VHH binders against q9p7j3. Designs and how they scored, part 80

Target 1, 174 residues: q9p7j3
Amino acid sequence: MILPLFPETQVHVFVYENVSNCAAIHEQLISQNPIYDYAFLDAATILYKKQVYSAIIRALEDRRDEQMKTKTIHSEVILSLSPKTEISSAFRQFSMTKKSKNIVVVKIDSKLTEEEEFERLDKLVEGNRVEFSDEELQKLIDFKVLKKNYKLDPSTLENPLASILSSIALRGYS
Below, E stands for the ipSAE of ESMFold2; O stands for the ipSAE of OpenDDE; V2 stands for 0.75 times the mean of E and O plus 0.25 times the DockQ between their complexes.

## First folded at step 7 (VHH)

Design p51 (framework vhh_5c3l_4)
Fold by ESMFold2-Fast, scan of step 7:
Structure p51 (fold): chain B 174 residues (1-174), chain A 120 residues (1-120)
Amino acid sequence: as target 1 above (174 residues)
Amino acid sequence: QVQLQESGGGLVQPGGSLRLSCAASGFTFDDYAMSWVRQAPGKGLEVVSDISWSGGRTDYADSVKGRFTISRDNAKNTLYLQMNSLKPEDTAVYYCATHSKYGFPDRDLRGPGTQVTVSS
């Protein structure tokens, strides 16, 4: 994907359903194995492609402006999904857990093609790849989780896109 | 091997001040965002404050905003919490914690804690 404000930045997003080895991936991330330098998100928290891209853009803006709160661009993407700037809540709300079943994986600044990253991730993730599309994400979302993470009321929950994007863009300002 | 050791707790009167320190070893300290977390008797864990890897960005819980200041000295591998205008409800064990650079809440990277008691 090519981002208008960051046209030279390589961005790949992958979606896996029915992942059986989340506990093993979680252990690798806790041990900080550099092979696992990706943003591993719980798909229960992601409803739209634009939600992921908005968080990526915010993280890239913070990197450009030398305002990253976390050390890697991938952890900054996870932080940027949260309407709050507090790190612990953001990671708790959006990161994959050892009990996750479906995940969204983001890679930024890859020197590999999308196909090459897929082959690499296929060795790390024991699950079924699905298309990164709103249709596929809507099969994996947990609306109770989404409502809690973005503090959505019933009227907003029927069409939450604008509220979610506003929350990501305005983090800490309102 | 990650090691975190808190110090500086004690007994103070309401309105008093304390400065907590957390000495870090066994990892590259400036690769990690850090936080202070507390647990009052009979209550759950509360995140008090966090600070970016560089020290340039900080956040605070509403309960302590304006009274507490988090800071770090990357050359000394030390995290600090300056606590002013202490209240009885600040009584808790205070822990320092590090955040995974790959985006996980890292419960295994917490110190043993230091007790803060605010009473007459």
Scores: ipSAE 0.669, ipTM 0.836, lowest interface PAE 1.3, mean pLDDT 88

Design p52 (framework vhh_5c3l_4)
Fold by ESMFold2-Fast, scan of step 7:
Structure p52 (fold): chain B 174 residues (1-174), chain A 120 residues (1-120)
Amino acid sequence: as target 1 above (174 residues)
Amino acid sequence: QVQLQESGGGLVQPGGSLRLSCAASGFTFDDYAMSWVRQAPGKGLEVVSDISWSGGRTSYADSVKGRFTISRDNAKNTLYLQMNSLKPEDTAVYYCATHSKYGFPDRDLRGPGTQVTVSS
C-alpha cells in the first residue's frame, strides 16, 4: 500500500491465524536477527485496519521529524499503537508474545515486492494467512485486551474506532 | 553478552536526592532505548522513566513526573536517573533495562538493581 502523505514509502501488512511457532519467532526477535525486521503484533490487540495505518503514519511522521524514540521504524510502529509514549508498556501491550496464536505483521520500506514478502513470511511463520480486513481482524481481537490497552469505558465500547484513532494521533502531547 | 550494572542507591531522608547510574557493556549502547524500572517491597515492577536511543525524547510515570530526570551519556555507555524530592513511596530496588531494536523488552538485559530506601 502507498500512503498519500508518504507516497515514497511502501507498506505491507500481513495477518496470520493459528500460528504454532510464536516462541521461535520471539526468540529470533530478542536475538535481533535482521531477517525478522518486521513489526510483529499480537492480533488480539488490533480491531481495525485504520488502527494499524494510524500507527504507521505516526511512526513515519516521527521518522520524518527525526523524533523516533526507538531505533527501527518497525519498533516505532509498535510504540505508536500505544496511547502513551512509554516504550515498555507499548511493547508489552501490542507485541507478539511466545504464547500468541494470531499475529499481524507490518513491513515498511521493503526491498522486496509484496509477492516476495508473502513468500518470505510464509517460510518464517507457521500459520494460516488471512486477508488484512476489518472482518478478519474482528475474528481475532480480544475485547478485554482492547479495552485495557485504550482505557475504553462502556460508552465507547460499542463503537471504539474514533477513540482508538484519537489515542494514536494525539499521544505524546502532555 | 549484554551487561548492565546499577549503582548510586542508598538510604536518604524524605525530601532528599540521589543520582543512580547504570554502566552498560557488551552491546552498542546508542542503538537502544533504555528505561529505569523499580520494584517496591511486596509490589510488582513499575516503569518510572524511559529515554530514546539518542537521548532526545523521554517519558515519566505520573508518580515521578517533575521529580526525576532520566539522561544518558552515549560516549560513556552510561544511563542516569536524577531523583529529587524523594518520598517514602519511592523506596524500591531500581533496575535499568534495555529495549529491543525490534520491539520486545528483553528480561535478560535488566541489571541486578540498586536499593533505594527513603526513611526517617
Scores: ipSAE 0.640, ipTM 0.821, lowest interface PAE 1.4, mean pLDDT 88

Design p53 (framework vhh_5c3l_4)
Fold by ESMFold2-Fast, scan of step 7:
Structure p53 (fold): chain B 174 residues (1-174), chain A 120 residues (1-120)
Amino acid sequence: as target 1 above (174 residues)
Amino acid sequence: QVQLQESGGGLVQPGGSLRLSCAASGFTFDDYAMSWVRQAPGKGLEVVSDISWSGGRTVYADSVKGRFTISRDNAKNTLYLQMNSLKPEDTAVYYCATHSKYGFPDRDLRGPGTQVTVSS
């Protein structure tokens, strides 16, 4: 993916379904194992590719402007998915948990190709790779979770893209 | 190995002030954003305030904005919450919390809490 404002930044996004080892991955994230320096998202929270791209762009803007609230670009991506700037709420809402079944994994500033990252992640994640596409994401989303996280009402729930993107872009404005 | 210990809670009259502290150990404190979270009797957890790893960015819940101030001293591994103009509705157990630098949920990374009671 090529980001217009960050064309030099290498970005890879991976989707895994039916993951059996989320508890083990979670333990590695708690222990801060540097091999796991990725944004591990619960796929139940992601409906569109543009949702992930918007969060990445916001995180990169915050890094450029020295406004990051978290120490790593990957945790900043997770935070940037939230319509609000409450850090602990964002992580509870969007990060993978021990009970997650499907995950979206983001890597920024990789020195590896997409295929090399897949080879590494396939050793860490016990699940099935699927394409990062709106079609595949829409099979994994939980609309109840999406509605709660973005505070969507019935009128926006049928076509939530613009509302979600606006929420991400306007985060922190009071 | 992450340890968080809150202090400074107590009983205070409406309109009074309290300063909470949280001593952190077992991790590199200045690599992490920190939060104050509270739980009132019979209610769920509410995020009160967040502070970035450097202290340069803060956010507040609407319920406390203008009354509470979050701050940190990275040299002392300590997080603070200055609470002014306290209201009975601020009565809660207050927890300091952190998260993995990789951004997983912070439920297991909070202290035991300190009780704040605002009553006449």
Scores: ipSAE 0.120, ipTM 0.534, lowest interface PAE 4.8, mean pLDDT 85

Design p54 (framework vhh_5c3l_4)
Fold by ESMFold2-Fast, scan of step 7:
Structure p54 (fold): chain B 174 residues (1-174), chain A 120 residues (1-120)
Amino acid sequence: as target 1 above (174 residues)
Amino acid sequence: QVQLQESGGGLVQPGGSLRLSCAASGFTFDDYAMSWVRQAPGKGLEVVSDISWSGGRTHYADSVKGRFTISRDNAKNTLYLQMNSLKPEDTAVYYCATHSKYGFPDRDLRGPGTQVTVSS
C-alpha cells in the first residue's frame, strides 16, 4: 500500500488468526533477530484499519521530523498506537505476547513486494492469514483490552473510532 | 554483555536535590531508548521518566513533572536524572533501564539500583 502523505514509503499490513507459535516468535523478538523486524501487534488491541494507518502515519511523521523515540520504525508504530507515548506501557499494551492468539503484522520500507512478504511471513507465522479489513479485525478485538488501552468509558465504547484516532494523532489529550 | 550501573543516590531533606547517573556498557548505548524506574518500599515499579535514543524526546510521570529532568550523554554512555524539590514520597530505589529495539516489553534490562531517601 502507498500512503498519500508518504508516497515513497511501502507499507504492508497482515492479519493472522489462530497463531500457534507466538512463543517462538516472541523468542526471536527478544533475541533481536533481524528477520523478525516487523511490528508484531496483538490483534486483541486493534479494531479498525484506520487505527493501524493512523499509527503508521504518526510514526512516519516522527521519522520525517527526526522525533522518533525508538530506533526502528516498527517499534515507533507500536509506540504511536499508545495515547501517551510512554515506551514501556505502549509495548505492554499493544505488542504481541507469547500468549497472543491473533496478530497484526506491519512492515514498512520493505525491499520485497507484498506477495513476497506474504510468502516470508507465512513461513514465520503458524496461523491462518485473513484479510486486513474492519470486518476481520472486529472478530479478533477484545473490547476490555481496547477500553483499558484508550481509557474509554461506556458511552465512547459504543462508537470509539473518533476517540481512538484522536488519541493516536494527538496522544490522547482530546 | 550489557551492564547498567546507577550512582548518586543518598539521603536528602525535603526540598533538596540529587543527580543520579547510570553508566552503560557492553552495548551500543545510542541505539536504545532509556528510562528511570523506581520502587518505593512495599510498592510496585513506577516508570518515572523515559528518553529517546537521541535525547530529543522525553516523558515524565505526573508525580515528577516539573521537578525531575532526564538527559543522556551518548558520547559518555551515561543517563542522568536531575531531581529537584524532592518530597518524602520520592523515597525509593531508582533503576535505569533499556528498552527493546523491536518493541516487546519483556526484557527491559535494569541496573542494580541506587537508594534515594528523602526525610527530615
Scores: ipSAE 0.597, ipTM 0.817, lowest interface PAE 1.6, mean pLDDT 88

Design p55 (framework vhh_5c3l_4)
Fold by ESMFold2-Fast, scan of step 7:
Structure p55 (fold): chain B 174 residues (1-174), chain A 120 residues (1-120)
Amino acid sequence: as target 1 above (174 residues)
Amino acid sequence: QVQLQESGGGLVQPGGSLRLSCAASGFTFDDYAMHWVRQAPGKGLEVVSDISWSGGRTTYADSVKGRFTISRDNAKNTLYLQMNSLKPEDTAVYYCATHSKYGFPDRDLRGPGTQVTVSS
């Protein structure tokens, strides 16, 4: 993908359903294994492609402006999904857990093509790849989790896109 | 091995001040965002404040905003919490903690804690 403000930045986003080894991935993340330097998101928290892209753009803006709160661009993407800039809450809200079944994986600054990253990730993730599309994401979302994470009332749940994108774009400046 | 050690707790009267320190060793301190978390008697853990790896960005819980200041000295591998205008409800054990480098919420590394008691 080519982002207008970041044309030289390589961005890949992958979706896996029915992942059986989230506990093993968790252990590698805890041990800080650099092979696992990706943003591992719980798909229960992601409703739209634009939600993920907005978080990526925000993280890249913070990196450009030397304002990253976390040390890796991938953890900054996870933070950037949250309407608040408090790190512990953001990671609890959006990150994959040992019990996750479906995940969204983001890679920034890959030296590899999308196809090569798929080959690498397929060795790390034991699940079924699906298309990164709004249609596939809508099969995996948990609306109770979405409502809680973005403080949505019942009326905004019918069409939450604008509210979610506004929360991501303006969270640190409100 | 990774170690975090808090100090500076104690007994103070309401309206008083304390400065907590956290000495870090066994890892690259400036690779990590840090936070202070507290546990009052009979209550759960509350995140008090966090700070970016560089020290340039901070957040505060509403309960302490305007009274507490978090800071860090990366050259000394030390995290600080300046606590002003202390209230009885600030009585708690205060823990220094890291954030996951790769964004996973489990396993924040914490020190053994330092007791802060605010009473007359």
Scores: ipSAE 0.654, ipTM 0.844, lowest interface PAE 1.5, mean pLDDT 89

Design p56 (framework vhh_5c3l_4)
Fold by ESMFold2-Fast, scan of step 7:
Structure p56 (fold): chain B 174 residues (1-174), chain A 120 residues (1-120)
Amino acid sequence: as target 1 above (174 residues)
Amino acid sequence: QVQLQESGGGLVQPGGSLRLSCAASGFTFDDYAMNWVRQAPGKGLEVVSDISWSGGRTTYADSVKGRFTISRDNAKNTLYLQMNSLKPEDTAVYYCATHSKYGFPDRDLRGPGTQVTVSS
């Protein structure tokens, strides 16, 4: 994807369902294996493509402005999804866990094409790749998790997009 | 091997001050955001404050905002928590902690903790 404000930045987003090796990925992330330098998100937390894009844009703005709180752009994407700028809560809210079944994977600054990243990730992730689309994400979301993460009331759950995007934009002040 | 070692805890009267230190070794300290986490008797873990890898950005729990200051010295691989206007409710074991560099939440790398007791 090409972001208007960051046209030189390569961004790839992949969605995997029925992932069987989250525990193995967990071990690689804990050991800080650089092969796994991606943002591994729990798909239970992501409802819209725009939610992911908004977090990516905010992380890239923070990198440009030398305001990143975390040292890697990928962990900054995870932080940027949270309405708060508190790192532990953001990671607990949005990151893949060893118990995750469906994941969203973000790669920024890839030296590879989308096809090459797809081939690489398919070797790391034991699951079924699906389209990165609102339709597919809506099959994987957990509305209880979404409600808790963004502090949504029942009326907002009917149309949560604007509230979610506002929460991402207002992070640091909420 | 990541090692974190807290010091500076103790007994203090309400309204007093303490400064906690955390010595870090076994990793590139300035590549990591750090935090202070506490556990009061019979309570769960509460994140008190965190600080960016560079020290340029901080956050605080509402319970300590205006009273506590987090800071770091990357040249000395040391994290600090200056605690002012201490209250009995601040009584807890205080841990310094970091996260996986790639953002994994099931593991906070913590030290063994230092006890802070606020009482008369």
Scores: ipSAE 0.453, ipTM 0.754, lowest interface PAE 2.4, mean pLDDT 87

Design p57 (framework vhh_5c3l_4)
Fold by ESMFold2-Fast, scan of step 7:
Structure p57 (fold): chain B 174 residues (1-174), chain A 120 residues (1-120)
Amino acid sequence: as target 1 above (174 residues)
Amino acid sequence: QVQLQESGGGLVQPGGSLRLSCAASGFTFDDYAMGWVRQAPGKGLEVVSDISWSGGRTTYADSVKGRFTISRDNAKNTLYLQMNSLKPEDTAVYYCATHSKYGFPDRDLRGPGTQVTVSS
């Protein structure tokens, strides 16, 4: 994928449903195995492609401006999804857990081609790969989680895109 | 191998001050963002503050904003929390934590913590 504001940056986004080995992936993330240097997101927290792109763009802006709060671009993407700049809450809100069933995986600055990343991730993730599309994401979202993470009222929850994007863009600067 | 050792807690009167320290070993300290979390009697864990790997960016819970200051000394592998204008509701065990480079929060406390009691 090519981002308009960062056309030289390689970005790959993968979506997996019915993942059976989230506990094993979680153990690898705890041990900080560099093979698992991806942003592993719980798909229950992601409603739109634009939500993921906005977080990626914000993380890349912070890297460009030497303002990253975390040490890897992938953890910065996870932080950037949160309306607050508080690291622990952001990771608890958006990261996959050992109980996650559907995940979104982001890779930035890959040393591998997109096809090679597909092959690699298919070996690490025991689930069904689906298209990264709004249609597929909307099958996996948990609206209770979305409402809580972005503090949406009932009227905003009916059409939340603008509110979510604003929250990502204005995190800590509202 | 990773070890975090908190110190500096104690009994203090309302309006008093304490400085907590966390000595880190077993990892490259400046590769990690760090934070302070606390647990008051009968309550869950509350995130108090965090600090970037470089020390250049900080965040505070609304309950402590303006009263607490987080800082770090990367040359000494030490995290600090300066606590001013302490209130009885600040009574808790305080734990320091690392923030995963790969986006997983430390759910396990890495030491016994340090008890802070604010009482007259």
Scores: ipSAE 0.606, ipTM 0.799, lowest interface PAE 1.5, mean pLDDT 87

Design p58 (framework vhh_5c3l_4)
Fold by ESMFold2-Fast, scan of step 7:
Structure p58 (fold): chain B 174 residues (1-174), chain A 120 residues (1-120)
Amino acid sequence: as target 1 above (174 residues)
Amino acid sequence: QVQLQESGGGLVQPGGSLRLSCAASGFTFDDYAMTWVRQAPGKGLEVVSDISWSGGRTTYADSVKGRFTISRDNAKNTLYLQMNSLKPEDTAVYYCATHSKYGFPDRDLRGPGTQVTVSS
């Protein structure tokens, strides 16, 4: 995908359901294996494509402005999903865990094509790839997790997009 | 192997000051953001403050804003927490913690902690 504000930045987003090896992936992330340099998100936390793109744009803005809190662009994407720029809470709220079953994987600055990244990632993730679409994401979301992460009240929970995007954009200025 | 060791805790009177230090070894310190976390008696863990890998960006819990200052010395592999205007509510074990480069939650990457007691 091409982002209008960052047209030279390559972005690939993959969605996997029924992943059986999350514990093995988590162990590789703990050991900081560079092959796993992706943002591995729990799909239970992601409702919209725009939610992921807003976090990517914010992370790229922070990189451009030399304001990244974390050392990698992928960890900055995870941080950028959080309404507060507090690192520990952001990673706890949005990152894949050993118990995750469905994941969203983001790759930024890939030198590979989308198909080449898919072939590489297919060797790392034991699950079924599904389309990165609002329709597929809505099948994987956990609304209790979403409500807690974004502090949504009952009136916003039925149509939360604007609230989520505002939280990502403002991050600590609200 | 990540190793973190806190020091500088102790008994202090309300209104006093303490400076905590965290010595880091076993990893490239300036590649990692760092966090101070505390646990008061009978309470859960509370994030106190965090600092970017470069030291250029910090955040603070509302309970400590204006009183505590987080800083780091990357040349010495050391994290600091300057605590001013201490209150009895600040009584807790304080832990130094770090986070994965690839953004997974690992609150177990923390030191053994240092006890801070604020009492008259």
Scores: ipSAE 0.546, ipTM 0.791, lowest interface PAE 1.7, mean pLDDT 87

Design p59 (framework vhh_5c3l_4)
Fold by ESMFold2-Fast, scan of step 7:
Structure p59 (fold): chain B 174 residues (1-174), chain A 120 residues (1-120)
Amino acid sequence: as target 1 above (174 residues)
Amino acid sequence: QVQLQESGGGLVQPGGSLRLSCAASGFTFDDYAMSWVRQAPGKGLEVVSDISWSGGRTTYADSVKGRFTISRDNAKNTLYLQMNSLKPEDTAVYYCAKHSKYGFPDRDLRGPGTQVTVSS
């Protein structure tokens, strides 16, 4: 994918459903295995492609401006999804857990092509890869989780996109 | 092995000040965002403040904003919490915590803690 504000930055986003090895992936992330340097998100928290893109753009802006709060661009993407600037809450709200079933995986600054990253990730993730599309994401979202993470009221929940994007855009200025 | 050691706690009267320190060893200190977390008697853990790896960005819980200041000295591998205008409600064990480099909620490593008691 090409981001208009960051045309030289390589960005790949992958969606996996029915993942059976989230506990094993989680252990690799805890051990800081550099092979797993991706943003592993729980798909229960992601409703739109634009939600992910907004978080990526925000993380890249923070890196450009030397204002990253976390040391890796991938953890900065996770933080950037949160409407707050508090690290622990952001990671609890959006990161994959041992019990996750569906995940969204983001890779920034890959030295590999998109196809090579697909082949690599398909070996690490035991699940079914699906298209990164609003259609597929809407099958995986948990609206109770979304409402809690973005503090949405029932009226906003019917059309939450603008509220979510505003929360992500303003998170670094709160 | 990763070690975090808090110090600077004690007994102070309401309105007093304390400065907490956390000495870190066994890891590259400036690769990690850090936080101060506290646990009051009979209550759960509360994140008091966090700080970016560089020290350039901080956040504070509403309960302490304007009274506490978090800072770090990466050359000395040390995290600080300056606590001013202390209240009885600030009585807690204060822990230094290291955040996950890759963004996991289950593995914020904490030190053994230092007791802060605010009482007249």
Scores: ipSAE 0.622, ipTM 0.823, lowest interface PAE 1.5, mean pLDDT 88

Design p6 (framework vhh_5c3l_4; at its last look DockQ between E and O 0.81; V2 from the best seeds 0.00; counts 0 for: pae E 5.0 > 2)
Fold by ESMFold2-Fast, scan of step 7:
Structure p6 (fold): chain B 174 residues (1-174), chain A 120 residues (1-120)
Amino acid sequence: as target 1 above (174 residues)
Amino acid sequence: QVQLQESGGGLVQPGGSLRLSCAASGFTFDDYAMSWVRQAPGKGLEVVSDISWSGGRTTYADSVKGRFTISRDNAKNTLYLQMNSLKPEDTAVYYCATHSKYGFPDRDYRGPGTQVTVSS
């Protein structure tokens, strides 16, 4: 996808369910293998496409303004999903873990086409790719995790979109 | 191999100040955001502050905001925590930590820490 405010920036988002090799991927991330330079998110934390795009836009704004807190755009996307700008909590809240089963993968500034990235990721991720859509994300979300990450009360859980997007846009600034 | 070594702790009276240092080696220091975390006796870990790779952005826990200042010297591979107006509640072992470039959750890899005791 091409964002109107960032027309030169290529963005690809992939969703995988029933991933069997999250522990292996996690070990590659620990070893900082450059092949794995993506934002690997736990799908249990993502309810809407707009949630992911809002975090991407915020990360790109921070890069444009030379205000990135982390060194890679992909880790900045993960940070930008969090209501707070505290790095450790953000990574704990949104990143995939060895125990993850469903993941959302974001690639920014790829020199590859979407199809080529898919072929590359298919070799790294042992799971089933599904459409990046609100319907598919709603099958993978954990509402207990979502409630905790965004501090939602029971009334907000009925329609959490506006609250989530505001949290991402403000990121703990009041 | 990542090596982090904290120093500068000690015994101080309430209202006093201390400056903690963390010497880093074994990695490219300015590629990593860093944090200070603490553990008080009988309590869990609390992140007190973090700082961007460049030093340009910082975050503070509400418990220390306005009293503590995190900073870094990338040329010296050193992270600092200036602690002012210390309170008994600040008594803890203080650890420095680095954050992943690829955004996986922090590991519980810390140096031995430095003990800060605030008492009369």
Scores: ipSAE 0.693, ipTM 0.853, lowest interface PAE 1.1, mean pLDDT 88
Fold by ESMFold2, look of step 8:
Structure p6 (fold): chain B 174 residues (1-174), chain A 120 residues (1-120)
Amino acid sequence: as target 1 above (174 residues)
Amino acid sequence: QVQLQESGGGLVQPGGSLRLSCAASGFTFDDYAMSWVRQAPGKGLEVVSDISWSGGRTTYADSVKGRFTISRDNAKNTLYLQMNSLKPEDTAVYYCATHSKYGFPDRDYRGPGTQVTVSS
């Protein structure tokens, strides 16, 4: 897809459910295998497409401004989902773990079509691809986790999108 | 193979200063964001400060803003924390930590720590 603020940057987002090999993927990330250069997010933490887009935009803004905290754009996306600036808490809260069952996978700076990128990714992920849509994300979310990660209360839970997007856009500004 | 070693802790009077160092080896130091984390007696871990891989961006806990300065020298593979105007509540073990460049939480490395004690 094409983000209006970054028209030269091709981005693909994939959602997988019932993933059986998150531990193996995690092992490859530890080994720094460049084939696995994606952002692997736990889908239990993602409710909206716009949540992911906002984190991507924030990471790309920080790259443009030479203000990335982390070395890779994909880890910067994970950091950008967090309302806090602490790197370890962001990774703990949003990143895929060895125990994750459903994931959202982001590729930034792709030179491939969506189909071509999917063909590569599908060799790496043992799970069922579903559409990247609010409808599918809502089936995979854990609302207790969402509430905890963004500190939502009953009044905020009525309109969580605005609170979440503001947290992404405004936090970490220093 | 990955090694982080903190130094520079000790006993200091309130209002005093200390400079902590963290020597890093066994990995490409400038690929990693770094942090200082502390644990006061009977308390949980608190992130004191983070610094980007390049050193160009820093953040601080509210409790230390204006008093502590994080920095790094990527040519020497060393992370620093300059601690000024020290208070008794700064008493803690201070840890140097590296963060994964791929965003997984299980394999961030942390050194053994250095004790800072602020007492009169």
Scores: ipSAE 0.198, ipTM 0.635, lowest interface PAE 5.0, mean pLDDT 87
Fold by OpenDDE, look of step 8:
Structure p6 (fold): chain B 174 residues (1-174), chain A 120 residues (1-120)
Amino acid sequence: as target 1 above (174 residues)
Amino acid sequence: QVQLQESGGGLVQPGGSLRLSCAASGFTFDDYAMSWVRQAPGKGLEVVSDISWSGGRTTYADSVKGRFTISRDNAKNTLYLQMNSLKPEDTAVYYCATHSKYGFPDRDYRGPGTQVTVSS
């Protein structure tokens, strides 16, 4: 897909459930294998498509403005999901872990079609692809984790999307 | 093997200054954002400051803003923390920590730490 404000940047997002090899993927990421140049998110922390898009846009804006805190656009996407400025906190909050079962995978600056990218990624991820939709994400979310990550309370739970987007957008402006 | 070694800690009086250094090896230093974290007695780990891979962006905990300055020399694979106007509450073991290039936390490496004690 193409984002309106970033027409030269192609983005793909994939969702996998029942992934059996997250530990193996994690090891590849730790070793910085370039074949795994994606943002691997724990689906338990993602509730909305717009949450992911907001983080992507924030990361792309940071790149445009030469203000990325991390070196890669994919790591910046992970950071951008967090209301916190601390990198370690953000990564612990949102990145895939060895114990993850469901994941959201983001590719920035793709040179491939969505189908081609899927074929490539499908070789790396041993799981079932599901639709990238709010409906499917809602099935995978851990609300306890979500509430913790964004410090949601009874008042903000009335409109969690607004709170999440505000947290992403206003990170560093406290 | 990733190695981090902190140095420069010591005993200082309130209002004093220290400069911490962290020597990094075993990885491509300029691929990683770096952090200083500290642990005071009886408390958990606290992030003191972060610096981007290039050094172009820095962040600080509210408790140290205006007093501490994080910097790095990628040519020397070294991270620094200039600590001015030190307070007793700054007493802690200070650690240098890495952040993964692709953003996966399970291997945030840190060194053995250096003790900073602020006391009259």
Scores: ipSAE 0.245, ipTM 0.671, lowest interface PAE 1.8, mean pLDDT 92
ESMFold2 (binder alone), look of step 8: mean pLDDT 82; pTM 0.837

